# Designs tried in a protein design chat: VHH binders against A disintegrin and metalloproteinase with thrombospondin motifs 9 (ADAMTS9). Part 21

Target 1, 201 residues: A disintegrin and metalloproteinase with thrombospondin motifs 9 (ADAMTS9), of Homo sapiens (Human) (q9p2n4r1735to1935)
Amino acid sequence: LPQNCKEVKRLKGASEDGEYFLMIRGKLLKIFCAGMHSDHPKEYVTLVHGDSENFSEVYGHRLHNPTECPYNGSRRDDCQCRKDYTAAGFSSFQKIRIDLTSMQIITTDLQFARTSEGHPVPFATAGDCYSAAKCPQGRFSINLYGTGLSLTESARWISQGNYAVSDIKKSPDGTRVVGKCGGYCGKCTPSSGTGLEVRVL
Short names: E, the ipSAE of ESMFold2; O, the ipSAE of OpenDDE; V2, 0.75 times the mean of E and O plus 0.25 times the DockQ between their complexes.

## First folded at step 13 (VHH; framework vhh_6fv0_2)

Design r6 (from q2 with N50D; at its last look DockQ between E and O 0.09; V2 from the best seeds 0.00; counts 0 for: pae E 10.9 > 2, placed apart)
Fold by OpenDDE, look of step 13:
Structure r6 (fold): chain B 201 residues (1-201), chain A 121 residues (1-121)
Amino acid sequence: as target 1 above (201 residues)
Amino acid sequence: QVQLQESGGGLVQPGGSLRLSCAASGFTFSSYYMYWVRQAPEKGLEWVSDIDSGGSSTYYKDSVKGRFTVSRDNAKNTLYLQMNSLKPEDAAQYYCAKDLEYYSGEPWDYRGQGTQVTVSS
């Protein structure tokens, strides 16, 4: 059985992009092979829960007084806020790229991402410039349920920026992660040291 | 590479004035929101002032309103902070900071090494 999309080409003579079953770490997984006409096809995982539960956001509103955290930190889009944050954006994901050698998600690959607002935001990333008072508003969501994959315990996020804060919650099985991240200005992103490593369930 | 370099700090008496400058390079200065932050001894970083990319909108910490003025010269890639009527509680290391750098492996914002402001009689 093929272990990557190149092997799919070699073993099956396939040249079309599509879903294929690959033997990954001893289990059959459905992998989307992109660029099968090329010598360097890429592997993607189709997210079962799609855009609604797989998204990354840089929140665009900023408080007039960045030393405050109104509404007990809850988001209020009708707030008397500044709406001039140009770095804001929202991206949702139907597929995510995976490196099958390292078993890491390539979060910066946006080939199958949709940016509905502002600038593209990498997978598993969030941020804002809302407040300096530990009041994060940017959000990201990961749902790997149904893919056969889960995040490992080593998967970590780092906070970057000024007054950066992060509140990240991971399900016990590692298939679900939600995060609030922000600062003035701040973000959270997977650690480059550990990456966004996944395991086969 | 993004670089920010603050200058203009020094020792002043209460009621005195200083003008801080921040020289920016390595990015399109005129496209970014900029802000000043400061860190006093035994305190964390605190927001002081910010200014939009075009310099049309400015915001200030309440304690510095009416005394500090932020401005920028996009042609010179320079951010300024005019500080008047300085008080002892204004003494701190002052930093200029760049707005968020999205879709980068580096920190989303950058600040310089800072310039020291001391207010003492």
Scores: ipSAE 0.210, ipTM 0.662, lowest interface PAE 1.6, mean pLDDT 92
Fold by ESMFold2, look of step 13:
Structure r6 (fold): chain B 201 residues (1-201), chain A 121 residues (1-121)
Amino acid sequence: as target 1 above (201 residues)
Amino acid sequence: QVQLQESGGGLVQPGGSLRLSCAASGFTFSSYYMYWVRQAPEKGLEWVSDIDSGGSSTYYKDSVKGRFTVSRDNAKNTLYLQMNSLKPEDAAQYYCAKDLEYYSGEPWDYRGQGTQVTVSS
């Protein structure tokens, strides 16, 4: 069986973008091959739970008083806030790109993401400029259930920025990660040292 | 470099009024939100008020709303805080501060020396 989308094209005669079964690390994995009419098709994983559970956000509101964490950290539309953080954005994901050689998610490939407001936000990334008082509002969510993949325990997030704070929770089976990240201003992204590594189930 | 100079503090009795001023230089004053922040002895910095770059939107800490008025004169690069009906709990060192730059510091790093407000009894 083919081990990447280029082999699907070359060895099986496929010429259409679509889902194909590949042999990855000795297991059968369903991979969406994009760009099959070109010389350089790319591998994507279709997310079973889709964009409702797979999204990245840089929150656009900034507190008038950044030294507080109002509402016990809950988000409120009626906050004393300015909606003027220029880095704000929200992206949701139907598919994510994977590098099958390294088993890394390529978080910056947004070909199958939708950016519904603001700037594109890479997968597994969140941030804000809301508060200096440990009150992160930016959120990301990862749900890999049903894809045949899970995140390894080695995945780490790095926080960047002034007063940056992150609260990242991983499920025991590695299929779910949720994060709240922010600062004044701050964000979290997967560490470049570990990347966002997955294993085949 | 950013320079901010607060003035107008002093001693006042409860119920009295003061008007603080903040002279700004070293940046395009009319492009930034400006803040008033205060610090009482043994306490951290406390946000009091802010105002947008054009002066049309003003915001206040709940405990000062209705008593304090922030304003600005962009032609004179000056921020103001009119403080009425002063209470002993308003006694503090008052600072003006420039709004946030992208990922740079925090507003309080761009503040002046402050001006002392003392409310007697």
Scores: ipSAE 0.006, ipTM 0.291, lowest interface PAE 10.9, mean pLDDT 86
ESMFold2 (binder alone), look of step 13: mean pLDDT 81; pTM 0.825

## First folded at step 15 (VHH; framework vhh_6fv0_2)

Design s1 (from r2 with K98R; at its last look DockQ between E and O 0.85; V2 from the best seeds 0.00; counts 0 for: pae E 4.2 > 2)
Fold by OpenDDE, look of step 15:
Formats: sequence, C-alpha cells, structure tokens
Structure s1 (fold): chain B 201 residues (1-201), chain A 121 residues (1-121)
Amino acid sequence: as target 1 above (201 residues)
Amino acid sequence: QVQLQESGGGLVQPGGSLRLSCAASGFTFSSYYMYWVRQAPEKGLEWVSNIDSGGSSTYYKDSVKGRFTVSRDNAKNTLYLQMNSLKPEDAAQYYCARDLEYWSGEPWDYRGQGTQVTVSS
C-alpha cells in the first residue's frame, strides 16, 4: 500500500488530485493528494468539520484604554474601539498540509484556506492588539475529529509580543483544540513556528 | 526625538476649570492618535481621553464625560484638554502621550513630564 502521494502515482499510475487511502504509521488514512500531475505531490488532510471549527483569527479591534478588560473579557464587536490593527485577519480551513515524514501539520500552508477578512492567518494561530490587561480576543480552533489524527502531547504554543497572553484548551484525545490569544500586541503560534505534531489514532 | 511638554495645570476649587496644553515635537503630530493620561498619588497611570489624528473623533473615560473636552491643533502641533466642573478625584499629574507603535514598549511610553492639577476647597 502507498505511504505517500508519490507512491500513489508510482503504484496506481494516478495523475489526478483527489482523496487516496495511504498506509500511515500502520493504519489506513484518507489523504488528499494535490499536484499529482507534478513530480512533487503534496499531502493534505481534509477536515471533516471544515470552516466552522477550523479557523485562525487575528482580532482587529483595539481598546482606547489599553489598561482595561471590559465585559469580563467577552468580545463586543459593537464596541467603541479602534479598528485600525492592520495585522488583523480571519482564515478558515478545509484542508491542512501534513508532512508525513515528520508527522507535522504545516501551519503556514494556506492552499486550501479561505481568508474572509483582512490578512491570511496561519493554522493554529491567533492574536490581537486589544489590551495590555490580559484580555485576549484572537481565536483559533482545531478539530481533527474524523481524520484519524490527533495532536500529540508535545504539541504546544508559544506567546509572542507585548503583554502576550494565551488560554488554550485541548481535548483529552487531542482531536480538539481551542485558543484565545492576544496582547498589546501579542499572538500565539505553535512552538515550532510552522509545524504541529500529530499522531495516528 | 519625540518630545511632549504639558502646561496649564494648577490649583482650583471644586467646580472650577482648567485648560491643559501639550506642545509636541520630534514627530509628525498630525499622523498620530494622542492621549491624555493621569496619575494620582499612590495610583498607576490611568487613561483619561484620546483623540484621533485628524481630531474628528474623541473618546473619554466615563467619569470625565461631559466635563472634559479633548481637542487638537495640528497646525500648531498642540493637544488640549479643557477640564470643567473639576472634582477632588480629578487631582493628579496629567500627561499627554503619543500613540504607541505596534510591538513596542508600554502603552504611554511617549509622554511628557506632566502638569500638576490640584482640586481643593
């Protein structure tokens, strides 16, 4: 059985992009092979829950008073805030890139991401410039349920920037992660920068 | 180098008025939000008011709304704070501060030496 998309080409003579079953770490997983007409196809994982639960956001509103956290930290988009944070953006994900050799999600690959607002935001990344009072508003969501993959215990995030704070929650099985990140200005990213380690369930 | 110099502070009775001024230099004044912040004894810096670069939008701390008015004259590189109906709780060192650039310093790092406002009967 093929272990990557290049082997799919070799063994099956396939040249079309699409879903294929690959043997990954001893289990059969469905992988989307992109660029099958080329000599360097890439592997992607289709997210079952898609855009609704797989997204990354850099929040664009900033408080006029950077020392407060109003509404007990709850977001109010109708707030009298500054809306000039140029790094702001919202990206949702249908598929995510996976490196099958290292078993890492390549968070910076946005080929199958949709940016609905502002600038593209990498997978598993969030931030804002909302407040210096531990009041994060940027959000990210990961849902790997149904893909056959989960995040490993080693998967972690780092906070970067001024007054950077993060609140990240991972499900016990590692298939679900939600995070709030921000600062003045701050963000959270996977600790490796561009990769997020996964395992086969 | 960014320079800000506050003036206009003084001693007033409750209900009195003061007008603070802030002279700015060393940067393009008309390109930045400007802030008024204050620090009372044994308290930290607190936001009072701010105004957008063009002077068209103003924002205030709830406790000073209706009493304080922020304005600016970009041609003169000057920021103003008209303070009416002053209360003892308004007594503080008042600072004008320039908007902070992203990923740098504390929120009001670029501020002057301040001007003292005292409210006493």
Scores: ipSAE 0.842, ipTM 0.946, lowest interface PAE 0.5, mean pLDDT 94
Fold by ESMFold2, look of step 15:
Structure s1 (fold): chain B 201 residues (1-201), chain A 121 residues (1-121)
Amino acid sequence: as target 1 above (201 residues)
Amino acid sequence: QVQLQESGGGLVQPGGSLRLSCAASGFTFSSYYMYWVRQAPEKGLEWVSNIDSGGSSTYYKDSVKGRFTVSRDNAKNTLYLQMNSLKPEDAAQYYCARDLEYWSGEPWDYRGQGTQVTVSS
């Protein structure tokens, strides 16, 4: 059975982009193959729960008083806020790219993402410039349920920036991760040392 | 080099009025939000008010709304705070501050030496 999209071309004679079954680490997984008319097709995982549960945000509001954390950290549209953080953006994902050699998600491939406002934001990334008082508002969400994949226990995030803070919650089975990240200004990204590694369930 | 010079402080009776000024130099004044902050002897720096770069939007701490008015004159590189109906709790050293650039430091690091407001009783 083919182990990557290039082998799908060779072994099955396939020439169209689409979903194919590949043998990955001893299991059969459904992988979307893109660029099948080329010599360098790419492997993507279609996210069963789609855009609504898979997104990345750099939040655009900034408190007028950056030394507070109002509303016990809850987000409110009526905050005393500036709406002027130029790095802000929101991206949501239908599919994510995977490197099948390393079993790593390639967070910067946005081919099957939609940026609905502001700048593109890589998968599993969040940030803001909201507050210097431990009050993160930027959010990301990962839902791999139904894909046959989960994040390994090695996946971790690093916070960067002035007053940077993150609150990242992983489900026990590694299929769900949500994060709140921010600073004055700050962000969280997957650690380059561990990457965003997945395993086959 | 950012320079801010506050003036206009003094002694006033409760219910009185005072107008503070802040002369700015060493940066493009019209490009930045500007702040008034204050420090009482038993407190850290406390936000009072701020104003956007063009002067069209003003914001206030709840306890000073309706009593204080922030304004700016971008042609003169000057920030103002009109303080009416002063209360003993308003007594403090008042500073004007420039907005920070991202990743650059603490809130209100770019501030002047301050001007003292004293409310007698």
Scores: ipSAE 0.260, ipTM 0.707, lowest interface PAE 4.2, mean pLDDT 90
ESMFold2 (binder alone), look of step 15: mean pLDDT 82; pTM 0.830

Design s2 (from r2 with E101D; at its last look DockQ between E and O 0.51; V2 from the best seeds 0.00; counts 0 for: pae E 5.9 > 2, grease 25.1 > 24.2)
Fold by ESMFold2, look of step 15:
Parts: sequence; C-alpha cells; structure tokens
Structure s2 (fold): chain B 201 residues (1-201), chain A 121 residues (1-121)
Amino acid sequence: as target 1 above (201 residues)
Amino acid sequence: QVQLQESGGGLVQPGGSLRLSCAASGFTFSSYYMYWVRQAPEKGLEWVSNIDSGGSSTYYKDSVKGRFTVSRDNAKNTLYLQMNSLKPEDAAQYYCAKDLDYWSGEPWDYRGQGTQVTVSS
C-alpha cells in the first residue's frame, strides 16, 4: 500500500492530482496529492471544516495609546486606533501540507491557502502591533476534526517580540486549537523544537 | 540619534491656557505619527494626543477632547499642543514622543525630557 504520493504514482499508476488513500502509521488516511505529473508530488490534508475554521491573522490596527487594553480586550472597529501595521495579513486554509516522514505540518506552505488581506500568514500563527498591555488581537484557528489527524501533546507555541503574549487553547483530543497572539509588536508561532506534530487517530 | 525637546510649560490658573512645543531632530519627522503623553507624580505615562505624519488626522484622550489641540509644522520639525481650559488634573510632566517603526521598543521609547505643567489657584 502506498505510503506517500510518489508511491501512489508508482504502485497505482496515477498521474492526476487528487485524494488518495495512503497507509500511514498502520492506518489508512485520505491525502491530497499535488504535483502528480511531476517527480516530486506533495502531500496535503484537506481540512473538512475549511476556511471558516482554519485561518491565521496578523491584525492590522495599532492603538493610539498602546499602554491600554480597551474594551476588556474585545475587538472594536471604532477603536482609538489606526490601520497601518505593515505586517498585517489574513490567510485561510482549505488544505495544509504534511511531511509524512516527520508527521509535521508545514505551516509555511501556502499553496492551498487564500490570502484575503495583506501579507500571507503561515498556518497556526498570529500576531499584531496593537498594544503593549498584553491585549492580543491577532487570531488563529485550527480544526483538524474529520481529517483522521490530531496534534500531539508536544505541540507548543512561542511568543516573539516586545510585550509578546499568547493565549492558546487546545481541545483534549488535539483536533481544535484557537489562539490570540500579539504584542507591541509580537507574534506566536509553533516552537521550532517541536513543530506542529500530528498523530493518526 | 532621535532628539526631542519640549518647551512651553509653566504655572497657570485653572481655566488658563498654555501652548507646548516639541523640537525634533535625528529622524525624518514628516514620516511619523507624533504623540503627546504626560506623567503626574507617582503615576504612569498617560497618552494625551497624537497626530498623523501629514497633520490631517488628530486624536485625543476623552478627558482633553475639545480643550486641547495637537498640530505640527513639518517644515520646522515641530510638534505643538495648545491646551485651553486647563484643570488641576492636567498638571503633569508633558512629553512628546515619536511613533514606533516596524520593529518597536518600549511604548514611546523615543521621548524628550519633558516640560512641567502646573495648575494651581
């Protein structure tokens, strides 16, 4: 049974991009194979809950008074703020790339992401330059439910930047993670030491 | 490198007026938002007002709105704060500050030595 998209080509004679079943860690998993007409196809997981539940944001507004956390941290369009943070962006994801050897999500592969504002934002990351008062506005959301995968317990995020802060909540089964991240200016990313490791459910 | 020098503070009676000035050098003044912040004794820094790089958009803390006016003269690299109808709660050391660049430090890290405003009967 094929264990990656290159083996699908060899063992099944397939040459079209699409969903294929692969044997991964003793279980059959549905994987989207991209680049199948080349010698180096890539493996993606189609996100069952799609764009609305899988996104990454660097928030574009900055407070005029960065020493405050107005509205008890709630986002308001009528804030005393300005939309001029040059690193801002919003990306949503239909599929994410996975390295099947390491069982790591490759957060920087944006081939099946749509960037609707600003700069592309890697999967599972968020940030802002909103406030120095620990008032994060950048958001990310991960929903792996229905993919056959969950995040392992080893997945952790680091905060980077001045006054950087993160508030990250994981579901017990590892299929849902939401985060609010930011600083003045700050972001959160999965730790390079652990990455975003997944297991087959 | 960045230099900011505030002036124009002093002693005034309640209801009086002062005009603060801030002379700027060591950066491209016309490219940055500029801020007025203040600090009363034993209190933290408090944002008062700011103005965009071109001078067309101004913003104020609610307690000073309608009484204070921020302005700038980009040809003279100077920021101003006109303070009218002064109240005892406005008494503080006033600082001008440069907005952050992309990779920021402390909030209002670039500020001057300040100028004292005292309001007493």
Scores: ipSAE 0.104, ipTM 0.563, lowest interface PAE 5.9, mean pLDDT 89
Fold by OpenDDE, look of step 15:
Structure s2 (fold): chain B 201 residues (1-201), chain A 121 residues (1-121)
Amino acid sequence: as target 1 above (201 residues)
Amino acid sequence: QVQLQESGGGLVQPGGSLRLSCAASGFTFSSYYMYWVRQAPEKGLEWVSNIDSGGSSTYYKDSVKGRFTVSRDNAKNTLYLQMNSLKPEDAAQYYCAKDLDYWSGEPWDYRGQGTQVTVSS
């Protein structure tokens, strides 16, 4: 059985993009092969839960008083805040890029991401300029359930920026991760910068 | 390099008035929001007021509304804070601060050496 999309081309004579079953770390997984007409096809994982539970957000509002955390940290559209952060954005994901050699999600590949607001945001990334009072509003969500993959224990996030804070929760099986990140300004991103290590379940 | 220099502080009686000034240099003053913040002894830095780049919108801490007025003269690269009806609770070191430059710029908490405001009978 093929172990990557290039082998699918070689073994099956395939030239069309689509879902293929690959042997990955001893298990058969469904992988979307993109660029099959080229000599360098790429592997993607289709997210079962799609946009609803796979998204990244840089929150665009920032408080007039940067030293407070109103509403117990709850987001409100009617907040007393500036709404002029042009770098804000919201991206959702149907597929994510996977490097099968390193077994890392390439978080910066946005080929199958949809940006519904503002600027594109990498996978597993969130941030804001909301407050310096430990009041993160940026959100990210990862749901790998049904893909056959999960995040490894070594998968971690770093906080970057001024007054940066992060609250990240991972499910015991590593298939679900949600995070709130922010600062004035602050963000969270995978510790490797562009990669997130996964394992086959 | 960004430089901010506060002045105008002093000792006043309750009910008195002070006018603080902040001289700015090293950046395009007229392009940035400016902030007044203060720090009382054994307290953290607290926001007092801010003003947009053009001076058309001003914002205040609730406890100073109606008493304090923030303004700016972009031609002079100067920020002002008129403080009327001063209360003992207003006593603090007052700082002016520059707006941040989002992800890659200077933080909002960049400020000068400050000017001391004391309110006592």
Scores: ipSAE 0.412, ipTM 0.761, lowest interface PAE 1.1, mean pLDDT 92
ESMFold2 (binder alone), look of step 15: mean pLDDT 82; pTM 0.833

Design s3 (from r2 with L100F W108F; at its last look DockQ between E and O 0.10; V2 from the best seeds 0.00; counts 0 for: pae E 4.6 > 2, placed apart)
Fold by OpenDDE, look of step 15:
Structure s3 (fold): chain B 201 residues (1-201), chain A 121 residues (1-121)
Amino acid sequence: as target 1 above (201 residues)
Amino acid sequence: QVQLQESGGGLVQPGGSLRLSCAASGFTFSSYYMYWVRQAPEKGLEWVSNIDSGGSSTYYKDSVKGRFTVSRDNAKNTLYLQMNSLKPEDAAQYYCAKDFEYWSGEPFDYRGQGTQVTVSS
């Protein structure tokens, strides 16, 4: 059985993009092969829950008073805020890029992402410039359930920026992760050293 | 075109004072929040203070509260930062800015060339 999309081409004579079953770390996984007409096809994982539970957001509102955290940190559209943060954006994901050699999700690949607002935001990334008072508003959500993959224990996030804070929760099985991240200005991203490592369930 | 020009930096001893100025042009100065930020050697840009468009509300980084005072003269399109009781940790290049952005590689959309503040005995 093929172990990557290039092998799919070789073994099956396939040239069309689509879902293929690959042998990944001893198990059959459904992988979307993109660029099958080329010599360097790429592997993607189709997210079963798609846009609804796989998204990344840089929140666009900034408090007039950056030293406070109103509403107990809850987001409100009627906040006393500036609403002109140019770095703001919202991206949702149908598929995510996976490097099957390293078993890392390539979070910056946005080929199958939809940016519905503002600027594109990488997978598993969130941030804002809301407040300097530990009041994160940016959100990201990961749901790998049904893909046959889960995040490893080594998958971690780093906080970057000024007054950066993050609250990240991972399910016990590693298939679900949600995070709130922000600062003045701050973000959270998967650790560049370890990447977003996944394992086969 | 938005232009910001900082001035007033220099060398002072610990405990000394400086008054920074920022001359603004190319936009309706009185309509915008203005920011002071600074960058120390081998450190990133950090927020220091900001002031609302009318000058009625001022906000400060905790470490500078009670020592720094931000103000503005909208008639002169000028932003000020009075820095008293300066500490070595305040040494940095100081910038005034119209907008704050971290993600694009440029920490701020509009800032000047900055003015150097050095605190040394």
Scores: ipSAE 0.328, ipTM 0.707, lowest interface PAE 1.2, mean pLDDT 91
Fold by ESMFold2, look of step 15:
Structure s3 (fold): chain B 201 residues (1-201), chain A 121 residues (1-121)
Amino acid sequence: as target 1 above (201 residues)
Amino acid sequence: QVQLQESGGGLVQPGGSLRLSCAASGFTFSSYYMYWVRQAPEKGLEWVSNIDSGGSSTYYKDSVKGRFTVSRDNAKNTLYLQMNSLKPEDAAQYYCAKDFEYWSGEPFDYRGQGTQVTVSS
């Protein structure tokens, strides 16, 4: 069986974008091959739980008083806030790109993402400019259940920016990660040292 | 170079009034939200009020609502705080602060020298 989308073209004579079964690390994995009419097809994983459970957000509200964390840290649409953080955005994901040589998710590939508000936001990232008082509001969610993949234990997030703060929860089996991230202004992103590595289940 | 100079502080009795002014230079004053913040001895910096760049929207800490009024004159590059019905807890050094978006720094970093408000018992 082929081990990447280029081999699907070569070995099976396939020329259409679509779902194909590949042999990855000794196991069968369903991969969406895009760009099959070209010499550089790309590999994507279709997310079974889709847009509702796979999203990234840079939150657009900023407190008038950034020295507090009101509402016990809860998000409120009626906050004493300005909705003027120009970096704000919300992206949700139907598929994510994977580099099958390194087994890393390419978080900046947004070909199968939908940006419903503001700027595109890379997979597995979140941020805000809400508060300097450790009050993160930006959210991301990852759900790989049903894809045949899980995140490795080495996956780590780094917080960047002034007063940057994150609260990231990983499931023991590596299929779910949720995060709240922010600062004045701050974000979280997978560490460049570890990347966002996955394994075949 | 951003420059902010507060004035108008002084000694007042409880229930009295003061009007603070802040002269601004070194930036396009009309492009920024402006803030009033205060600091009592051995206390942290406390947000009091802010106003949008055009002067049409004003916001206040709950304890000063109805007593304090923020305003600005963009032609004179000046921010104002009218303080009525002053209470002993309002005694503090008052600062005018400039808003910056998407920059690093501490909240209210760009502020003047302050002006002292003292409320006698």
Scores: ipSAE 0.249, ipTM 0.685, lowest interface PAE 4.6, mean pLDDT 90
ESMFold2 (binder alone), look of step 15: mean pLDDT 81; pTM 0.818

Design s4 (from q2 with Y103L; at its last look DockQ between E and O 0.37; V2 from the best seeds 0.00; counts 0 for: pae E 13.5 > 2)
Fold by ESMFold2, look of step 15:
Structure s4 (fold): chain B 201 residues (1-201), chain A 121 residues (1-121)
Amino acid sequence: as target 1 above (201 residues)
Amino acid sequence: QVQLQESGGGLVQPGGSLRLSCAASGFTFSSYYMYWVRQAPEKGLEWVSNIDSGGSSTYYKDSVKGRFTVSRDNAKNTLYLQMNSLKPEDAAQYYCAKDLEYLSGEPWDYRGQGTQVTVSS
């Protein structure tokens, strides 16, 4: 059985982008092969729960008084805020790219993402410039359930920026991660040392 | 085109004082929070102080609280930092900034050229 999209192209005579079954680490995995007309097709995993459960956000509002965390940390449209954080953006994901050699999610590949406002935001990334008082508003969500993949225990996030704060919750089976990240200004991203490693279930 | 120009740095002895100024143009100065940040040779950029658009709320890094005072004159589009009781640890290049995105490493950050503060015995 083919182990990557190049082998699908070569061994099966396939020339169309689409879903194919690959043998990955001894198990079958359904992989979307993109760029099959080129010399370098790419491997993606289609997210069963889609872009409603898989998104990344840098929140664009910032408090007039950054020393407070109003509303018990809840997001409110009627906050005393300015919408002036220029790094703000929201991206949602239908598919994510996987490097099958390293078993890493390539968070910066946005081929199958939609950026609905602002700047593109990589997968598994969130931030804001809302408050210096431990009040993160930026959110990301990962839901790999049904894909045949889970995140390994090696996945770690780092926070960067002044007053940077993150609150990241992982499910025990590694299929779901949610994060709230921010600062004045702050972001969280997967650590470059660990990356976002996955395993086949 | 946002332009910021810092001035007022120099060489002082420990315990001395300096007053930094930042002349702003190319944006509606009175609508924005303004920030002071600094960079020592062995450290990254760090936040020092900021002030709200009207000048009524001021915020300080703990290590400078009580020694530094941020202020602004919206009629003159000018931001100030009064620095008293200076310590060797305060020696750095000081920048004013319209936005804290400089901490994200973004190339379009809005800050001035900076002014050098040196504290030596």
Scores: ipSAE 0.005, ipTM 0.146, lowest interface PAE 13.5, mean pLDDT 85
Fold by OpenDDE, look of step 15:
Structure s4 (fold): chain B 201 residues (1-201), chain A 121 residues (1-121)
Amino acid sequence: as target 1 above (201 residues)
Amino acid sequence: QVQLQESGGGLVQPGGSLRLSCAASGFTFSSYYMYWVRQAPEKGLEWVSNIDSGGSSTYYKDSVKGRFTVSRDNAKNTLYLQMNSLKPEDAAQYYCAKDLEYLSGEPWDYRGQGTQVTVSS
C-alpha cells in the first residue's frame, strides 16, 4: 500500500485529487491528496467535524480599560469595547495539511480553510488584544476524532506578546483540544511554530 | 510616515516629578487612542497609561494610579504624561505609542525612540 500521495501516483497511476487510503505508521488512514496532477502532491486530513469544531480566532474587541476583566472573563460581543482591532480574524478548517515524514500538522497551510472574518488565522492558534488583566478571549478548537490521528503528549503551545495568557485543555485521548488565548496584545501558537505533532491511534 | 518623539525625561530623586511630552506627526492624531508604555532594564515593555482620542477617558496601570496623569492637546498633536511622586521602580525608558495592532514579537507597532527616566537618591 502507498505511504504518501506520490506513491499513490506511482502505484495506482492516479492523477486526480481525492481521498486515498495510505499506510501510515502501520495503520490504514484516509488521506486527501491534493495536487495529484503535479510532481509534488500534498497530503491533507479531512476533519470529520469540520468547521464547527475546528477553528482559530483572533478576537477583535478591546476593552477601553485594559486593567479590567468584566463578566468574570466570559465573552460578550455586546461589551463596551473598541471594535477596531485590525489583526482580528476567524478561520475554520475542513482539511488540515499533514507532513507524513515528520508527522506534524502544518498549521500555516490554509488551502482548505475558510476565513469568515478579518485576517486568516493559522490552525491551533488564537489571540487578542482584549485586556492586560489575564482575560483571554481568543479561541481555537481542534477535533481530530474520526481521522485516526491524535495529538501527541509533546504537543505544546507557547504564549507570545505582552500580558499573554492561555488556557488550553486537551482530551485524554488527544483528539480534542480547546484553547483561550490573549493579552494586550498576545496569542498562543504551537511551540514548534508551524507544526503540531500527531500520532496514529 | 508615523513619527513619535518623546521628551522630558531625566534624573530625579524619589518623590520628584517629571512631565513627559510626545510630539506626533504623520497621522491624524486626534483620531487615535494614544498610549504610554515603558521598559525597565532587563524587563519587557509594559503598559502605563492610555487616553481616548478626545481626551475624555484616561486609564492607568494600578501602580501609577493617583501619581501619573495622561493628557493630550490635539491642536498641538502632543501627548503628555505628568509623573508625580516618582519611585525607583518607575525608572525606565518611556515611549508613546499609537497602535497595538499586530500580534507580533512586540505588540506596540508605532512608538518613538523614548525618553529615559531615572529615579535615584
Scores: ipSAE 0.702, ipTM 0.874, lowest interface PAE 0.7, mean pLDDT 93
ESMFold2 (binder alone), look of step 15: mean pLDDT 82; pTM 0.826

